# Ledger of designs, part 93: VHH binders against EKC/KEOPS complex subunit cgi121 (cgi121)

Target 1, 174 residues: EKC/KEOPS complex subunit cgi121 (cgi121), of Schizosaccharomyces pombe (q9p7j3)
Amino acid sequence: MILPLFPETQVHVFVYENVSNCAAIHEQLISQNPIYDYAFLDAATILYKKQVYSAIIRALEDRRDEQMKTKTIHSEVILSLSPKTEISSAFRQFSMTKKSKNIVVVKIDSKLTEEEEFERLDKLVEGNRVEFSDEELQKLIDFKVLKKNYKLDPSTLENPLASILSSIALRGYS

## First folded at step 13 (VHH)

Design pf31 (from pf1 with L59M; framework vhh_7n9e_1)
Fold by ESMFold2-Fast, scan of step 13:
Structure pf31 (fold): chain B 174 residues (1-174), chain A 123 residues (1-123)
Amino acid sequence: as target 1 above (174 residues)
Amino acid sequence: DVQLVESGGGLVQAGGSLRLSCAASGFTFSAYAMYWGRQAPGKGREWVSGITWRGRSTMYASSVKGRFTISRDNAKNTLYLQMNNLKPEDTALYYCAAGLFPFSTDESDYDYWGQGTQVTVSS
């Protein structure tokens, strides 16, 4: 995807369901293996494409302005999904864990085409690739996790898009 | 109730300047990307400029780049468009819009719209 504000930045987002090797991927992430330089998110936390893109735009602004709080653009995307500024909290809330079953994977600044990234990532992830769409994300979301992460009340839970996007926008500023 | 109210339009001579304002109420202004668009007599809508949540990113249509400056004051819930070196072809109804998604040129992503303020540039 090309973002109008960042037309030089390549952005790819992938969704995998029924992933059997999350524990192995988690070990590679802890060891900082550069082959795994992606944002690996638990799909239980992602409801909308706009949620992911809002966090990406927030992270890209922070990188451009030399205001990143984390070491990589991919970790900054994970932080940017959180309504709070605490890095450790954001990672616990949104990152893939050893127990994750469905994941969303974000790649920024790829020098590869989307198809080439698919081929590379399919070798790392033992699961079924599905379309990055609101329809597919709605099949994988955990509403109890979503409610906790964004502090949704019963009045906003039926249509949480506005609350999620405003939480991402307002992190650290109000 | 949600409102976007534009002001600052009027008649100005070519080469002149105007500053438009868009006063927002009824929603959390700082959570929205803001936009200016225009519709000239006998033409369709034209996107003019956009600005992200805190004013850190801005974008302009090629026709106005270098002449117009978009800005916002989140404490005052107000969006601005400073228009310099105005040309007769800038004559249009100027309207503001708000969108929760941080930047989109697709009007289906916009949540709220103003009615517009008329700008007429005489030659």
Scores: ipSAE 0.760, ipTM 0.872, lowest interface PAE 1.0, mean pLDDT 91

Design pf32 (from pf1 with L59V; framework vhh_7n9e_1)
Fold by ESMFold2-Fast, scan of step 13:
Structure pf32 (fold): chain B 174 residues (1-174), chain A 123 residues (1-123)
Amino acid sequence: as target 1 above (174 residues)
Amino acid sequence: DVQLVESGGGLVQAGGSLRLSCAASGFTFSAYAMYWGRQAPGKGREWVSGITWRGRSTVYASSVKGRFTISRDNAKNTLYLQMNNLKPEDTALYYCAAGLFPFSTDESDYDYWGQGTQVTVSS
């Protein structure tokens, strides 16, 4: 995918369900293995494609403007999903854990094609790949987790897209 | 009670300049990407320019790139379009729009629309 605002930036997003090796992947992330240089998100936290793309756009603006708060573009995407500016809180809220079952994986600045990244990730992730679509994401979301992460009340839960995108846009500018 | 009110249109000679404003109210302006579009007589709507939440990123249609500059002032809830080196082909109703997602040229992604301000460029 090419974002109109960042036409030179290659962006790939992958969704896996029924992942059996999240504990092994988590260990590789803690050890900072460069083979795992992706943003690994818990699919329980992602409801819309626009949610992920909004966080990516925010992270890419921060990188371009030399305003990143984290060490990598992928960690900046994770931070950018959060309505808060605290890095550790964002990682606890959105990152894959050892107990995750479904994940969303973001790759920015890949030197590989989308198909080559698919083949590479399929060797790292023991799960079923599904389409990155709102329909598939809605099957994997945990609304209790979503409500907690974005501080949704009953009225905003009826229109979660607007609340989620506003939270991503307004982080740090309340 | 959402309102987008455009102003600054008028009649100008080819090669001239105009500055359009769009005053926003009734929503959290800084949470929205903002857009300028136009519609010439007997034509469909054409996307002109877009700007992200804080004005850090902008994008332009090829027909206006280098001549038009989009900007915003979130403290004033106002969007601007500086139009330079105007051509007769720029004659159109210019309207602003707001969308939560930054950025789409698909008008179905826009949440709010203004009524427009007329720009007429004579030869």
Scores: ipSAE 0.738, ipTM 0.862, lowest interface PAE 1.0, mean pLDDT 91

Design pf33 (from pf1 with L59Y; framework vhh_7n9e_1)
Fold by ESMFold2-Fast, scan of step 13:
Structure pf33 (fold): chain B 174 residues (1-174), chain A 123 residues (1-123)
Amino acid sequence: as target 1 above (174 residues)
Amino acid sequence: DVQLVESGGGLVQAGGSLRLSCAASGFTFSAYAMYWGRQAPGKGREWVSGITWRGRSTYYASSVKGRFTISRDNAKNTLYLQMNNLKPEDTALYYCAAGLFPFSTDESDYDYWGQGTQVTVSS
């Protein structure tokens, strides 16, 4: 995908369900293995495509303006999903864990084609790839996790899109 | 209680300049990406410019790139469009719109719309 605000930046987003090797992937992320240079998100935390793209745009603005708070663009995407500025909190809220079952994977500035990234990720992730769509994401979300991460009450949980996108936009300003 | 109110339109000669304002109220302005669109008499709508939450990123339609500058002042809940080197083909009703997603040209993605301010450029 090409974002109109960043037309020179290639963005790939992949969704995997029923992943059996999350513990192995998590170990590679802790060891900072460069082969795993992606944002690995727990799909239990992601409800909309716009949620992911909003976080990506925030991260790309911070990179362009030399204001990143984390070491990589991929970790900045994870931070940018959080309504709070604390880095450790954002990672606890949104990153995949050893216990994750479904994941969303973001790749920014790939040196590979989308097809080559598909082949590469399919070797790293033992799960079923599904379409990056609101329909598929709605099958994988955990509404208790979403409610906790974005501080949603019952009225906002009925239509959480506005609250989620507002939280991403206002991080550090409200 | 939600309102977007445009002002600053009027009649101007080709080559002239105008500054449009859009005053927002009734919602958290800083949570929204903001846009300027226009509609010429008897023609469809077109997006002219867009700006992200704090003004750090902007986009412009090719027809206005280099002539128009979009900006915002979140403390004043106000969006601006500085229009320079105006052409007769810039004649249109100019309206602002607010959307939570950082950039979309799909009308269904906008939460709030203004009614517009008329700009007429004479040759």
Scores: ipSAE 0.725, ipTM 0.855, lowest interface PAE 1.0, mean pLDDT 90

Design pf34 (from pf1 with G50A; framework vhh_7n9e_1)
Fold by ESMFold2-Fast, scan of step 13:
Structure pf34 (fold): chain B 174 residues (1-174), chain A 123 residues (1-123)
Amino acid sequence: as target 1 above (174 residues)
Amino acid sequence: DVQLVESGGGLVQAGGSLRLSCAASGFTFSAYAMYWGRQAPGKGREWVSAITWRGRSTLYASSVKGRFTISRDNAKNTLYLQMNNLKPEDTALYYCAAGLFPFSTDESDYDYWGQGTQVTVSS
């Protein structure tokens, strides 16, 4: 995908359901294996494509402006999904865990073509690839997790998109 | 009670300049990407420019790139469009719009709309 605001930046987003090797992937992330240089998100936390893209734009602006709070663009995407500024909280809220079943994977600044990234990632993830679409994300979301992560109340549950995107935009300013 | 009110339009000669303002109220301005669009007589709506939440990133339609500058002042809840080297084909009703997603040119992604301010460029 090309983001009009960052046309020089390669962005790929992949969704996998029924992943059986999340514990193995998590171990690779903890050991900082460079082959796993992606943002691995728990799909239980992602409801909309716009949620992911808004976090990516926020992270890319922070990288361009030399204002990143984390060491990599992929960790900055994870931070940017959070309504709070605390890095450890963002990772606990949005990162894939050993117990995850469905994941969203973001790759920024790929040195590979999209086809090559698909081939590489399919070797790392033992699951079924599905379309990155609001329809597929709605099948994988956990509304209790979403409510907790974004502090949604009954009024905001009626329009979670507005609350989620506002939280991403306002992090650190409200 | 959401309101977007444009001002600064008028009649100007080709090669001239105008600065448009859009005053926002009734919503959290800094949570929204802001847009300028225009509608020329007998034509559909055309996207002109976009700006992200704090003004860090901007985007322009090819027809205005290099001539127009979009900016915002979140403390004043105001969006601006500085228009330089105006051409007769820039004649249109200019309106601002607010959207939560920061690069859509799809009208369905715009949450709020202004009524517009008329810009007429004579040759």
Scores: ipSAE 0.728, ipTM 0.854, lowest interface PAE 1.1, mean pLDDT 91

Design pf35 (from pf1 with Y35F; framework vhh_7n9e_1)
Fold by ESMFold2-Fast, scan of step 13:
Structure pf35 (fold): chain B 174 residues (1-174), chain A 123 residues (1-123)
Amino acid sequence: as target 1 above (174 residues)
Amino acid sequence: DVQLVESGGGLVQAGGSLRLSCAASGFTFSAYAMFWGRQAPGKGREWVSGITWRGRSTLYASSVKGRFTISRDNAKNTLYLQMNNLKPEDTALYYCAAGLFPFSTDESDYDYWGQGTQVTVSS
């Protein structure tokens, strides 16, 4: 995807379901293996494409303005999904864990085409690729996790898009 | 209720300047990206400029780049468009719109729309 605001920045987003090797991927992330330089998100936390893209735009603005709170752009994307400014809280809430079954993977500043990134990721992730679409994301979401992460009440849970995007936009501006 | 109210339009000679304002009420302004669009008589709507939630990023249509400046004041719930070096082809109804997702080209992604303020640039 090309974001009109950041036309020089290549953004790829991939979705995998039924991933069997999340524990192995998690170990590579902890060891800071540069091959795994992506944002690995638990799909249980992602309901909309716009949720991911809003976090990406926030992270890219913070990088451009030298206001990143984390060490990498991919970590900044994870932070930017959170309604709170606390880094550890954001990572607990949105990052892939050893127990994750479905994941969303974000790559920023790719030097590869989308197809080449797919080929690379397919070697790292033991799961089934699905389309990055609202329809597919809605099959993978855990509404209890979503409600907790964004503090949704019953009146907003049936159509939470506005609450989610507002939370991402307002992070740090209470 | 939600409102976007534009002001600052008028008649101006080519080479002149105008400053448009868009006053927002009834929603959390700082959660919304904003844009200015325009519609000339007998033509479709044209995107002019956009700005992200806190004004850190802006984008301009090629036709206005270098002449127009978009800005916002979240404390005042107000969006601005400073228009310099106006040309007759800038004559249009100028309206503002609010959307949760910045720089979407899909009109359905904009939740709130103003009715517009008329700008007429004489030759």
Scores: ipSAE 0.733, ipTM 0.871, lowest interface PAE 1.2, mean pLDDT 91

Design pf36 (from pf1 with G99A; framework vhh_7n9e_1)
Fold by ESMFold2-Fast, scan of step 13:
Structure pf36 (fold): chain B 174 residues (1-174), chain A 123 residues (1-123)
Amino acid sequence: as target 1 above (174 residues)
Amino acid sequence: DVQLVESGGGLVQAGGSLRLSCAASGFTFSAYAMYWGRQAPGKGREWVSGITWRGRSTLYASSVKGRFTISRDNAKNTLYLQMNNLKPEDTALYYCAAALFPFSTDESDYDYWGQGTQVTVSS
């Protein structure tokens, strides 16, 4: 996928359900294995495609402007999903854990085609690929986690999308 | 109630300049990407320019790039379009739009629309 604001940047987003090796993947991330240079998100925290793309746009603007607060573009995507500026909080809220079962994987600056990235990720992730679509994401979301992360009021907010995208846009400015 | 109110249109000679403003109210302006579009008589709507939440990124249609400048002032809840070197073909109703998603030239992604301000460029 190409973003009109960043036409030189290749972006791929993958979704896996029923992942059995999250603990092994987590260990590779802690050891900083370059093969695992992706943003590994817990699908329990992602409800919309626009949520992920909004965070990617925030991260790419920060990288372009030399204002990244984390060491990699992929960690900056994770930070950018959070309504707060604290890095540790963002990782606790959105990153895959050893206990995760469904994941969303973001790759920025891929040298590979989407098909080639699928082939590589399928060797790393022991789970079932599903389409990156709002329909599939809605099957994997945990609304309790979502409400906590974005401080949603279920009695007054009929459209979670507006609250989520506003939170991403306003991080650090409200 | 959400409102987008455009102003600054008028009649100008080819080669001239105009500055359009769009005053926003009823929503959190700084959470929205903002856009300018236009519609000439007898033609469909045409995307003109877009700007992200704090003005850090901008996009322009090829027909206006280098002549028009989009900007915003979040403290004033106002979007601007500085139009230089105007051509008769720029004659159109200019309207602003707001979208939570911070880039799209697809009108279906726009959440709010203004009614527009008329720009007429004489030969």
Scores: ipSAE 0.733, ipTM 0.862, lowest interface PAE 1.1, mean pLDDT 90

Design pf37 (from pf1 with G99P; framework vhh_7n9e_1)
Fold by ESMFold2-Fast, scan of step 13:
Structure pf37 (fold): chain B 174 residues (1-174), chain A 123 residues (1-123)
Amino acid sequence: as target 1 above (174 residues)
Amino acid sequence: DVQLVESGGGLVQAGGSLRLSCAASGFTFSAYAMYWGRQAPGKGREWVSGITWRGRSTLYASSVKGRFTISRDNAKNTLYLQMNNLKPEDTALYYCAAPLFPFSTDESDYDYWGQGTQVTVSS
């Protein structure tokens, strides 16, 4: 319903706070363990639901049109959050690290229901689930990280929504 | 100074065609999804069609699907609506709007609105 452009694509987004096992998760991602086939984002970089959904729409357009620059749809979502085209830069800016404390997890093309994915992720992530909402995201954001990633100046930092979404939309075209 | 200026409306007979344009200025057009809506006399606003940032994806209301085509030219900062096989019930003021997030149903996401261009379809 939320992505009327891709009505056949299952999209789930989860938020975890106070995660104690980010180092272990990071090692599983480096080893490309298929059980961890999700986009694991540092919540310090995500301020709005629309920020995540804009990146998802961009990634799904690129997959549909056979124009993905990365190997998986989940890595394409991470790339699509970045205002720049450099893959390594995007991962450094937005991906979960060993030192992350709060994370946002995106699953595309799940064969499971949202509740079944929650049960699965709760076994992988040692943290507390919170609602995927702007209110909860605002508790976890690091504004210094956000400012650096999107090159925000003081005039845009107080209401950065338009600037963030514009940056995602213009990646590779500005 | 943000402006959305619609043009191309007019009087046509049922079965006819019109091409509407929406010229955008004062903002980064390519950063915005675009939308065509309409309002018939005595009725509320009705969503007609939407298009994503580069024109790679489009959606249409069921009432116009197969008859209308939305497109955009980011180099010219212009949105278009090609209307074919027009019906009397298509008579309305047609306006464009610029939602920052594609296909949003939340009016607060529509940063910029045009004044509209009148389309009248006679039987």
Scores: ipSAE 0.600, ipTM 0.802, lowest interface PAE 1.6, mean pLDDT 89

Design pf38 (from pf1 with L100M; framework vhh_7n9e_1)
Fold by ESMFold2-Fast, scan of step 13:
Structure pf38 (fold): chain B 174 residues (1-174), chain A 123 residues (1-123)
Amino acid sequence: as target 1 above (174 residues)
Amino acid sequence: DVQLVESGGGLVQAGGSLRLSCAASGFTFSAYAMYWGRQAPGKGREWVSGITWRGRSTLYASSVKGRFTISRDNAKNTLYLQMNNLKPEDTALYYCAAGMFPFSTDESDYDYWGQGTQVTVSS
């Protein structure tokens, strides 16, 4: 996708369901293996495409303005999904774990085409790729996890998109 | 309950300046990207400018770049457009819009619109 504010930044988002090797991927992420330089998110935490893109734009603004709180743009995307400023809390809430079954993978500044990244990721991720769409994300979400991460109650569940995007936008400001 | 109310339009001579305001109410202003668009008589809508949540990023249509400045005051729930070196072709109804997705130039992504304020540039 091309972002109007960042037209020279390449952004790719991939969704995998029924991933059988999350424990192996998690181990590579802890080891900081450069091959796994992506934001690996638990799909249980992602309900909308706009949720992911909002976090990406916030992370890209922070990188441009030299205000990143984390070491990489990919970790900054993970932080930017959180309504809180605490880095460790954001990673516990949104990052994939060894127990994850479905994942969302974000790549920023790829030197590869989308098709080349897809072929590369298919070798790292043992699962089924599905379309990055609100329809597919809604099949993978865990509403208990979403409620905890964004502090949703029954009244806000009627329009979770507004609450989620507000949380991302307002992090650190009110 | 949601309202966007534009003001500051009027008649101005070519080369002149105007400052438009858009007063927002009924929603959390600071959670929205804000936009200015315009519609000239007998023409479709044209996107003019946009600004992200805190004003850290702005974008302008090529037709107004260097002449117009978009800004916002989140404490006052107000969006502004400073228009300098106005041309007759800037004559249009200027409206503001709000979108939760932090930046899109596609008006179908916007959540709220104002009714507009008329700007007429003579000579």
Scores: ipSAE 0.746, ipTM 0.871, lowest interface PAE 1.0, mean pLDDT 91

Design pf39 (from pf1 with L100I; framework vhh_7n9e_1)
Fold by ESMFold2-Fast, scan of step 13:
Structure pf39 (fold): chain B 174 residues (1-174), chain A 123 residues (1-123)
Amino acid sequence: as target 1 above (174 residues)
Amino acid sequence: DVQLVESGGGLVQAGGSLRLSCAASGFTFSAYAMYWGRQAPGKGREWVSGITWRGRSTLYASSVKGRFTISRDNAKNTLYLQMNNLKPEDTALYYCAAGIFPFSTDESDYDYWGQGTQVTVSS
């Protein structure tokens, strides 16, 4: 994906379902293996493509302005999904865990094409690739997790897009 | 209820300046990206400029870059367009829009639209 504000920045988003090796991936992330330099999100927390892109745009603004609170652009994407300013809270809410079954993977500034990233990532992730689309994300979301992470009430749960995106927008500014 | 109300249009001679305002109400202005678009007589809508939630990022159509400046005041729920060195080709109805997505040049990503203010540039 090309973002009009950041036309020089390559953005790739991948979705995997029925992932059997999340514990192994988690160990590689803890050891900071550079091969795993991606944002690995639990798909239980992501309902819309626009949710992911909103977090990416915020993270890219913060990197441009030298205001990142985390060490990498990928960790900044994870932070930017959260309505809270606490870094550890964001990681607990949105990062994949050893118990995750479905994941969303974000790559910023790849030197590889989307197809080449796919080939690399397919070797790291033991799961089934699906399209990054609102339809596919809806199959993987956990609405109890979503409601908790964004403090959604019954009046917003039926159509939560604006509530989720405003939470991303207003983090630290409300 | 949601309202976007544009003002500041009028008749101006080529080389002149105008400042447009868009007053927003009925939604959390600081959570929305803002957009200026225009439509000339007998032509389709065209994107002019966009600005993110806090004004940290802006982008302009090539036809207005260097002449127009978009800005916002979140405390006043108001969007602005400073238009300098106006040309007859800038004659159009200018309208503002608000979108919950942080930035797009695609009109389909915008949720609320104003009715517009007419700008006419002579000679």
Scores: ipSAE 0.803, ipTM 0.904, lowest interface PAE 0.8, mean pLDDT 92

Design pf40 (from pf1 with S104T; framework vhh_7n9e_1)
Fold by ESMFold2-Fast, scan of step 13:
Structure pf40 (fold): chain B 174 residues (1-174), chain A 123 residues (1-123)
Amino acid sequence: as target 1 above (174 residues)
Amino acid sequence: DVQLVESGGGLVQAGGSLRLSCAASGFTFSAYAMYWGRQAPGKGREWVSGITWRGRSTLYASSVKGRFTISRDNAKNTLYLQMNNLKPEDTALYYCAAGLFPFTTDESDYDYWGQGTQVTVSS
């Protein structure tokens, strides 16, 4: 994917359903294995492609301006999904856990093509790849998790896109 | 009610300058990326410039890069376009637009549009 504001930055986003080895992946992330240098998100928290891209653009602005609050660009993407500024809260809300079943994986600054990254990830993730599309994401979302993470009321749940994107845009500002 | 109201257009000679303003109301301005586009007589719309939520990132069409500057003031809910060294080819209706998705030059992703302000550059 090409981002007009960051045309030199390669971005790949992958979606896996029915992942059976989330506990094993989580252990590799805790041990900081460089092979797992991606943002591993719980698909229960992601409803739209635009949600992921909005967080990526915010994270890339923070990196460019030397304002990142986390150690890596991938962790900054996770933080950028949150409506709050506290890092630990964002990770609890959006990161993959040992109990996750469906995941969204983001790679920034890949030296590989999308196809090469897919081949690499297929060896790490024991699950089925599906299209990164709003239709597929809407099959994997948990609306109770989404409501809690973005503080949505019943009226905004019928069309949550504007509320989600506004929350990402307004994090840290009133 | 959402409104985007452009102002600052007019007649100017080649080499001159104009500053356009776009006053926004009825939505959370600071949550939207903002854009300037233009349409010359008998031609389609042309994307001119865009700016992200806080003004930290900007992008320009190659035809205006180095001559035009986009900026915003979120406290005033206002978008600006400073146009320098104007050319007859810059003659067009200039309109502003707002998009909730953080950045795109694809006009189909924009949520709100102004009616435009006419800029005429004579030789």
Scores: ipSAE 0.804, ipTM 0.895, lowest interface PAE 0.9, mean pLDDT 92

Design pf41 (from pf1 with S104A; framework vhh_7n9e_1)
Fold by ESMFold2-Fast, scan of step 13:
Structure pf41 (fold): chain B 174 residues (1-174), chain A 123 residues (1-123)
Amino acid sequence: as target 1 above (174 residues)
Amino acid sequence: DVQLVESGGGLVQAGGSLRLSCAASGFTFSAYAMYWGRQAPGKGREWVSGITWRGRSTLYASSVKGRFTISRDNAKNTLYLQMNNLKPEDTALYYCAAGLFPFATDESDYDYWGQGTQVTVSS
């Protein structure tokens, strides 16, 4: 996707369901293997495409302004999903774990086409690739996790989009 | 009760300047990206400019780039458009809009609209 504010930045988002090798991927992320330079998110935490893109825009603003709090743009995306400024908290809330079943993968600054990134990721992820769409994300979300991460009450949980996007926008300023 | 109220329009000669304001109420202003759009007589709506949550990023339509400056004051819940070197073709109803999603030039992603303030630029 091309973002109007960052038209030269390549952004790809992929969704995988029924992933069987999350423990192996997690090992590669801990070892900082550069082949795995992506943001690997637990799909249980992502409800909307706009949620992911809002976090990406925050991360890209922070990188442009030399205000990143983490070491990589992909880690900054993970931080930017969180309503809190604490880095370790954000990673615990949104990152994939060894026990994750469905994942959302973000690639920024790819020099590859979307098709080439698909080929590369399909070799790393043992799961079923599905469309990055609100419809598909709705099938993978865990509403208990979402409620906890964004402090949703029963009234906002019925239509959480505004609360989620507000939390991303207001992180560090509220 | 959400409200966006534009002000500052008027009649000005070509080459002149105007400053538009948009006063917001009824929502958390600082959580929204803000936009200016315009509609000339007998034409459709045209996106003019947008600004992210803290004013760190701005974008302009090519027709106004270098002449218009968008800004915001979150403490006052107010959006501004400084219009310099105005041209007759800038004559339009100028309205502000708010969207939770940053950043859209497509009006389908806007959540709220003002009614607009008329700007007329004489030759």
Scores: ipSAE 0.780, ipTM 0.883, lowest interface PAE 0.9, mean pLDDT 91

